# Ledger of designs, part 8: VH-VL binders against q54fm4

Target 1, 189 residues: q54fm4
Amino acid sequence: MSTAPSPTITSPTQTSPVVINKSLICQDSTVSNGVQIAIGTVLHPRSSIIISEGAGPIIIGENNIIEELVQIVNKSPEPMIIGSNNLFEVGSYIECKSIGNGNVFEPKCKILKNTIIKDQCSIGAGCIVSEDKICENNTIIAQTQNSQIQTTSTLPYDHHSSIHMTHLELLHKSIPLFHTIKKTPILEK
Short names: E, the ipSAE of ESMFold2; O, the ipSAE of OpenDDE; V2, 0.75 times the mean of E and O plus 0.25 times the DockQ between their complexes.

## First folded at step 16 (VH-VL; framework fv_lerdelimumab)

Design y2 (at its last look DockQ between E and O 0.05; V2 from the best seeds 0.00; counts 0 for: pae E 10.6 > 2, placed apart)
Fold by OpenDDE, look of step 16:
Structure y2 (fold): chain C 189 residues (1-189), chain A 121 residues (1-121), chain B 109 residues (1-109)
Amino acid sequence: as target 1 above (189 residues)
Amino acid sequence: EVQLVESGGGVVQPGRSLRLSCAASGFTFSSYGMHWVRQAPGKGLEWVAVISSDGSNKYYADSVKGRFTISRDNSKNTLYLQMDSLRAEDTAVYYCAKDRYSLWFGYFDYWGQGTLVTVSS
Amino acid sequence: SSELTQDPAVSVALGQTVRITCQGDSLRSYYASWYQQKPGQAPVLVIYGENNRPSGIPDRFSGSSSGNTASLTITGAQAEDEADYYCQSWDTSGNHLYVFGGGTKLTVL
């Protein structure tokens, strides 16, 4: 009984550092015309970036992670500006005026219209940032058993940045292996 | 060949109105966003306004917001800039520029020769 | 701030190489486009994206970017290259959609 040698699945050890030189927009994502996305930003399947009729453009910075079922919507005639290095986790809803850099939006949180999120904020899972609210730098919004609370973070920005970049590198490496990527416009840096 | 020809410039007093036109040819006008960019005498370029290919979306620089109105007639291949409540600081050569894309997410791949607007007492 | 800054003037000897640089926060995320403007003429697009030349633009023109800067390089400057050069990109401040640099006057010696 000749035991057929088990095919050694040599996982290609891609030892080469992942060079982030483009955005990754999955084919199954929905992106309106008029959305500008910078290099490094990743749109997972079933994410959506939507410009409503008559609404202004959406400009998204570099190295953002937009996960599944995330909805970014501009309904305002004014531009929506999203900075860089933000994490939008599964099912979050974003209808803000602007978002700065290095923010985390946990699953199913909601950012309502005309809100301004500055830098290094964390919006907890299921939390709702009300309309017209301004979240100053390092704002933390979290859900407790009885209420939604707001506080200020004392954590250094560097910690978040390192984790985020590692995550981003992983996504840039893995996503093209499993998902079809949309062709992106040439104007991406 | 892409051609953009501005017209309607002239000398006006402060507070008055003026309407600029830009006649486009050599490309499918209705497929591209269009811009106005101005240049004061001896100064640099300043973006003024943009209109999407179908005219559904418009955006303005803060310096002209509420006073200027960009519009287009795709049946005539013509871009317009209605300038109301003109000020001395609006004195400039006004260029129409073609966007690379249908919406305002591009660069200006073609420019007209410009039309001079002078606002003076 | 989404402002783009340029040196107001630079000079280059005929046949030599010159680099015109544009600096701004928006350039960290987006490419700059470059426009050449000769006296009494309309601007002409010379570079867009990282290093793209429109048809008709000589290959001596090239673009590059680093950090929060974009650069236009002319390798082997010609007399006809004497002009004002403007960089342009997005205004990410939310106040404007587009922003131009202040322009650089290039003199060919």
Scores: ipSAE 0.183, ipTM 0.721, lowest interface PAE 2.9, mean pLDDT 89
Fold by ESMFold2, look of step 16:
Structure y2 (fold): chain C 189 residues (1-189), chain A 121 residues (1-121), chain B 109 residues (1-109)
Amino acid sequence: as target 1 above (189 residues)
Amino acid sequence: EVQLVESGGGVVQPGRSLRLSCAASGFTFSSYGMHWVRQAPGKGLEWVAVISSDGSNKYYADSVKGRFTISRDNSKNTLYLQMDSLRAEDTAVYYCAKDRYSLWFGYFDYWGQGTLVTVSS
Amino acid sequence: SSELTQDPAVSVALGQTVRITCQGDSLRSYYASWYQQKPGQAPVLVIYGENNRPSGIPDRFSGSSSGNTASLTITGAQAEDEADYYCQSWDTSGNHLYVFGGGTKLTVL
């Protein structure tokens, strides 16, 4: 397959307004039949959202960012539900039961089966969230083994959301310049 | 102001059909998933059906699958429920409900007043 | 099992704190949402995604969960809070289905 670049865009210049009225799914991504992706969510090239044989659906909310080589896999017969405004950075692996809103999954972290990640959590690069674990709101997991460090942001939640939405606007503008996009995946008629 | 107004309820005999309508106003109807939820007299809430914002995805409770059809006309801001082969167990107040999101996350943030369907011999 | 179980009735003295609970297997996996319903009225969403309040819902309403149990807490209960309360979550046994609890009638004394 092509090794076309999919860099994270950093722009020092003024950002043009973009109306986010659709999801953006790059042609080079893999999306199983039965995956639902809501408005504003972006799938970078070589990301995958896979429903294993016999597994339940995957529902993904609004305005998520799913970077290159991210794998979201449901192997359970139960539905997997991912909320809104989450950032899944390069190479992370997600086999959760559910993920809430406003979470960050740093590069190559692994979220193992039957886990529940609530809201505004940060999972550090290379960290593993073990099977059956529940991460309560505002949990920060960093490189320290078996140590959960919770840090409360001094920035308001709206400030965090505005940074995420600015990132999304840039992606919706820039990705079509570099990549062919897919139509929304087909579901049962 | 968001408003949802159901109509089409009434008294019918088992095996007959009814079509419910829900007129929506005060929001961009075509951007949100829509649901039907029912409540039998003196009982709790039961989800019935959902339709995605563009109408391409539909799901039904097992109790109504094959008998009920959800649909929407985004040009008229109207949600529909076609109910065929009605049974006594379908007797309920039927609410239309707006999903908070474009798909069906099940966060019903606005509800209509409901319309009563009574199925009796 | 996809059933959600709630106590049928709970009482609270005006100004006191009450907790309404909801139990079920689906709550191990999914957030609970909570709806308030007054007689002859449609339900109103008071908590979604575990502990998010829609605009216009007082901050005395909060949600939490642990294990297979979700809770709605009303701090400083007011007379206007007297209503039926339903929890709701996904149905773990079906495709994108929802399950409601049987409801809890809250009486404010």
Scores: ipSAE 0.007, ipTM 0.549, lowest interface PAE 10.6, mean pLDDT 81
ESMFold2 (binder alone), look of step 16: mean pLDDT 91; pTM 0.932

## First folded at step 19 (VH-VL; framework fv_lerdelimumab)

Design b3 (at its last look DockQ between E and O 0.13; V2 from the best seeds 0.00; counts 0 for: pae E 13.3 > 2, placed apart)
Fold by OpenDDE, look of step 19:
Structure b3 (fold): chain C 189 residues (1-189), chain A 121 residues (1-121), chain B 109 residues (1-109)
Amino acid sequence: as target 1 above (189 residues)
Amino acid sequence: EVQLVESGGGVVQPGRSLRLSCAASGFTFSSYGMHWVRQAPGKGLEWVAVISSDGSNKYYADSVKGRFTISRDNSKNTLYLQMDSLRAEDTAVYYCAKDRYSLWFGYFDYWGQGTLVTVSS
Amino acid sequence: SSELTQDPAVSVALGQTVRITCQGDSLRDYYASWYQQKPGQAPVLVIYGENNRPSGIPDRFSGSSSGNTASLTITGAQAEDEADYYCNSWDSSGNHLYVFGGGTKLTVL
């Protein structure tokens, strides 16, 4: 009984380097007018970036990863500023005044209004950063069995950056294979 | 070669039900969203329904919502459209279409030849 | 749901260039796809996204967008290009919906 060799689905080795040259916004994401998104930033399906009525603009830097069901909302008349190289994981809610660079927001965490997150912070899954809070650089907020704790990270920023970029490259390569992509957001109407 | 073959069309009276099938071949059926699109005689194209690759998500046009049910059997490489409470305005050629992307919400990159459904008294 | 509008009919001389335009609010945000349908045949995807052509589609077909419009351009129209052309885009009205334009009948003269 000659077992016919299973055709090796040779995944086309797309050997071409993925060039990150634009923002990648999935078609089923929601983005308000007045939102500015810089190059490299990825909006996954069912993510939303919303400017409430009368609220200021939202400015998002480069190479951010905004995953599914993430909600970024500005309700303040002041601009919301998000830096670069941030990871917003599934279901996170962001209503901050500003976010710096290289932060990780784990699933279903909540950043409440007028909050400032500086650089290289990590907000654990389901954690809540209260209103008006300022998270200094390298702040880690995590949930334990009994409480939410805050500490300071000792990890080098470079390590996080490398992983993030790799992740970003992968997304830029893979997302268009599975999802339709929205046109480049109109930065200013 | 990708092939989509619709069947099940015919003439039915208003209020009756009909089930359409679409047999798929030439691609990994279970990896792609599938659509139904219809075209009334002498009219344009109208999207009807979509089902995700795994069948977990379904969406319908408002015109058929509550009356039509899209489903699929990946083991049989078959897409279905159960049409209940048929109306005269449902008269159309019904096409099954493959989504270009693995899930859905893409483009209709392959179409069947369609099957005619006529709803008349 | 936002509607996509197309001219019902356009004509082009053989070998000339024709542009078929689709207009709608959804096109401000989303790419269109274009489908060719010849009489008695199923639609065929000819253009999608950022001017992408599926395999088998001649390079004389191209896509473009501007504002709330999408356009299909045929550069050097051939007799076989005579068909109905439909634009399509994604729209959201609570649920995801696909919207087709009314179609444009292209006559090659």
Scores: ipSAE 0.218, ipTM 0.723, lowest interface PAE 1.6, mean pLDDT 89
Fold by ESMFold2, look of step 19:
Structure b3 (fold): chain C 189 residues (1-189), chain A 121 residues (1-121), chain B 109 residues (1-109)
Amino acid sequence: as target 1 above (189 residues)
Amino acid sequence: EVQLVESGGGVVQPGRSLRLSCAASGFTFSSYGMHWVRQAPGKGLEWVAVISSDGSNKYYADSVKGRFTISRDNSKNTLYLQMDSLRAEDTAVYYCAKDRYSLWFGYFDYWGQGTLVTVSS
Amino acid sequence: SSELTQDPAVSVALGQTVRITCQGDSLRDYYASWYQQKPGQAPVLVIYGENNRPSGIPDRFSGSSSGNTASLTITGAQAEDEADYYCNSWDSSGNHLYVFGGGTKLTVL
């Protein structure tokens, strides 16, 4: 637990912390056997988490938001480890080795095989993180017509975490009203 | 091939202590959570304790909390259970068990053959 | 005491199908795993997650769940399937992290 699936200690908030007691997995999503999804993670309709033939498990931490048409695919025999409080926006493609905590993957970005994304990174819409790349904490990757640029974010973790938790609260209230929910795994200490 | 070998069981008087060991081989010990599970003679299985892969998180069943301590030495591929203030109700076969992934789900995919602890009162 | 409830005993005729059930509030939110234990032996994991079999477990073993109930199904029961079967899950209402059911003794007639 102190290794790959690290539940992040949430920062002190300006308001009471949101209590998320289970993951929400919409029935119109595809989840392979061997996928573990921890407490609070939301999986929108038409998203997929796929373990390819011969590949290792996918372990997903707490309070992630996985939007429509996101594809998370492990083709490696090693486990794919995704931490907590990440936002995977519509249509992003994830074939990483590991992803840490508090990252944002903007629409239709592609995270290719053997990549390591650490904490608090932002991967811009349509950007491609090449095979074997390591994105250190606070990395921002964005695409222009001329090039893909990389900079370092100064966005405070506390601010990002607050916005993320507010988004999760809305989803936990709204998704069950409009979608059928699958049984979910929940991890507690 | 995964192998777990428990040792340190025996007959002890109530109030005494024992330390159990579990020698692990055939897998990357430091990557997995490890558990102790016990079974009283003629009874069912009871989960006792878990320790995370790096040893930083430890959890115990209420029946043993405050009396038992789980620990691990990743450099020696060894899991331990220190059992203090033993009582007759602690009489059981003690199994060392490997978590398949992490302590998140508690899927015990490999077990040792167990070591018997008898607490005679 | 266990918060997962299993029938203490079940019988099946050789070659027939049997279901072993496990009930508890935790099973609404958590997957169950299933363990087979023969006399004098350590338990063996036979089903984890909803319906995954570890290597070496025959495909006659399967798992399912609905509501607060998890089930282990053995189709075409063989003499060697005679054993005690335990379900296991997270404890959603107690201070334990993992709870076993009381066990079901399967007799193959």
Scores: ipSAE 0.007, ipTM 0.475, lowest interface PAE 13.3, mean pLDDT 80
ESMFold2 (binder alone), look of step 19: mean pLDDT 90; pTM 0.932

Design b4 (at its last look DockQ between E and O 0.03; V2 from the best seeds 0.00; counts 0 for: pae E 8.3 > 2, placed apart)
Fold by OpenDDE, look of step 19:
Structure b4 (fold): chain C 189 residues (1-189), chain A 121 residues (1-121), chain B 109 residues (1-109)
Amino acid sequence: as target 1 above (189 residues)
Amino acid sequence: EVQLVESGGGVVQPGRSLRLSCAASGFTFSSYGMHWVRQAPGKGLEWVAVISSDGSNKYYADSVKGRFTISRDNSKNTLYLQMDSLRAEDTAVYYCAKDRYSLWFGYFDYWGQGTLVTVSS
Amino acid sequence: SSELTQDPAVSVALGQTVRITCQGDSLRSYYASWYQQKPGQAPVLVIYGENNRPSGIPDRFSGSSSGNTASLTITGAQAEDEADYYCNSWDSKGNHLYVFGGGTKLTVL
């Protein structure tokens, strides 16, 4: 009984360093004209960045992760500005005036209109940031069994940054393997 | 053909006011954001102001904020720049520029020939 | 305001390729546009949205971006390409929505 040698699935060690030099926008994402997206930013499938009629542009910084079913919507004639290194997790809804850097928006959270999220904030899953609210740096909003609570983080930014970049590298490596990527800049119309 | 024609430039003393106009033709004026960009003699370009297609939103460079007012009359296809409290550093050729999009993305796809404003004592 | 920096002057031989580079932090986040200005004339948009050409702009003009830089490339420079070139982008600080580079004078030799 000749034991057929188990094919050594040599995982192609793609040893080539992942160079993040462009935005990664999946084909099945929806992006309105008038949206600017910086390099490194990743739009997962079925994400949407929408400019409503009469609304201002949406500007998204670098190295953002926008996961599936995320909705970023500008309904204001003023520009919506999103900084860099933010994580928008699955199903989050964003209708802010501005978002700074290094924020985490957990699944199905909602950021309502005219809100300002500064830097290094964490919005918990299912949490709602009310209209016109300003979240100062390091704000943590979390859901308890009976209420939504707000506190201030004492965690250093560096920790979040390292994990985020690792995540980005992984996405830039893996997403193109499984998804079609938009090749043209979104500002064609 | 898209045409933008600036007017209203001239020589004024510091502290005085001047109003520039830009007559637009060849496109649906009311559908596009409009900009003012200036260029001091022998210097580079400096963005001055933008106004949305419907005039509801206006933004200014810090250098002119509080002194300049951008406006438009869509019925006349005309863009305006009211310049108050003029300073010597405001001396420049002022261009009106059409935004490529209805939103103010800052892609200035058409420019006027400019009008010279000289602020001198 | 965010600053965009350009070399003040570059030269290219006729028919050769030249790259004009714009550098600034805002370019990491925003697309650049490029404007050509000949003496005594108004600027003309030549590239926008990284690598889009308006109608009437020759295909020898192209745009690219990398990191905190944007570049305008003229492949096969012509005599008529001698001009000042300005890059433009959004101001990352937001106080000035837009910022221009200092301009690059291109001489065609």
Scores: ipSAE 0.173, ipTM 0.704, lowest interface PAE 3.4, mean pLDDT 90
Fold by ESMFold2, look of step 19:
Structure b4 (fold): chain C 189 residues (1-189), chain A 121 residues (1-121), chain B 109 residues (1-109)
Amino acid sequence: as target 1 above (189 residues)
Amino acid sequence: EVQLVESGGGVVQPGRSLRLSCAASGFTFSSYGMHWVRQAPGKGLEWVAVISSDGSNKYYADSVKGRFTISRDNSKNTLYLQMDSLRAEDTAVYYCAKDRYSLWFGYFDYWGQGTLVTVSS
Amino acid sequence: SSELTQDPAVSVALGQTVRITCQGDSLRSYYASWYQQKPGQAPVLVIYGENNRPSGIPDRFSGSSSGNTASLTITGAQAEDEADYYCNSWDSKGNHLYVFGGGTKLTVL
């Protein structure tokens, strides 16, 4: 009900023409003990969410899309916190400290150790976010010929949210038709 | 309407035990992480413990590790805190709190009225 | 742990704007949430994440953050806003999982 962007979407009672009431974790994905995944998040086959020996938990919010060959790895004793409504495209590598909401990580980008990504950021294909970097809200990092550039997005958040949710609803319909699904450890109905 | 009602507080001697209960209603209890947060008289808030929605993951503040045990019974919509080896420093109002998300993100969107635990010689 | 530092007291004239700040290394990494507590009452969540309001919280409450500092802003402060305000975030040291600031007593003059 606010005009400000909502960084998260959560509700066990959420309704729509396509009801999202669980996370979808494909059987052919790898998820360490100590990873928690909230309602609506989709893990595609061959994605992995790994807690290294001695590392802290990984907490992943609602309605994220984690595509094939994405690797999310926590090697730090501190918790890794990933918010809601993020899109991690094929083969991206994530070793952040935290990621906020509504971000897009394009194919094969790398988010290195101890990084902080706030909200509504876009990290371009093959781009590298260096260790310890902080990306404030609406940051775009893109690849040109042989350099990375950083700028600020002016795109409306409500348009991005609508596209993301439509994509997510399609995945919740389609993925179970073609893939075996793990039981969701978080969702209780 | 979400309601959380704590019970089991009282006056006890140091070294004794108490069990706190929190009866939940008005939401699907089994879908949410639950917390205990305490407040010593005249002092600020201190997070105590969390339990995941299915009860499989538990975390504690350093000040209570090894002495307190959080648990839940989803069939009874009830959260518990078993407090052993109580110390004077544990004197506080104990609140149960609902996490806004199904996990334990630490956004406590509903709180009970609290129950007072007094540990005195 | 006291990873989050708040000024112990702040005053605001009725109808004026006030910021209550919270500082700590955890806020470089994690969003703050804000709780209002009136005497003899349980805390009430007023802002979660950076700037989300639960239902029933007036739109005069807003949140923001920059660097290691989070702020709760009350525009057009009302008498009923007089309360203690606590920030909360994940503990960057990993000792408590969550940490509250020491609290700020807001007096509305």
Scores: ipSAE 0.007, ipTM 0.584, lowest interface PAE 8.3, mean pLDDT 83
ESMFold2 (binder alone), look of step 19: mean pLDDT 90; pTM 0.932

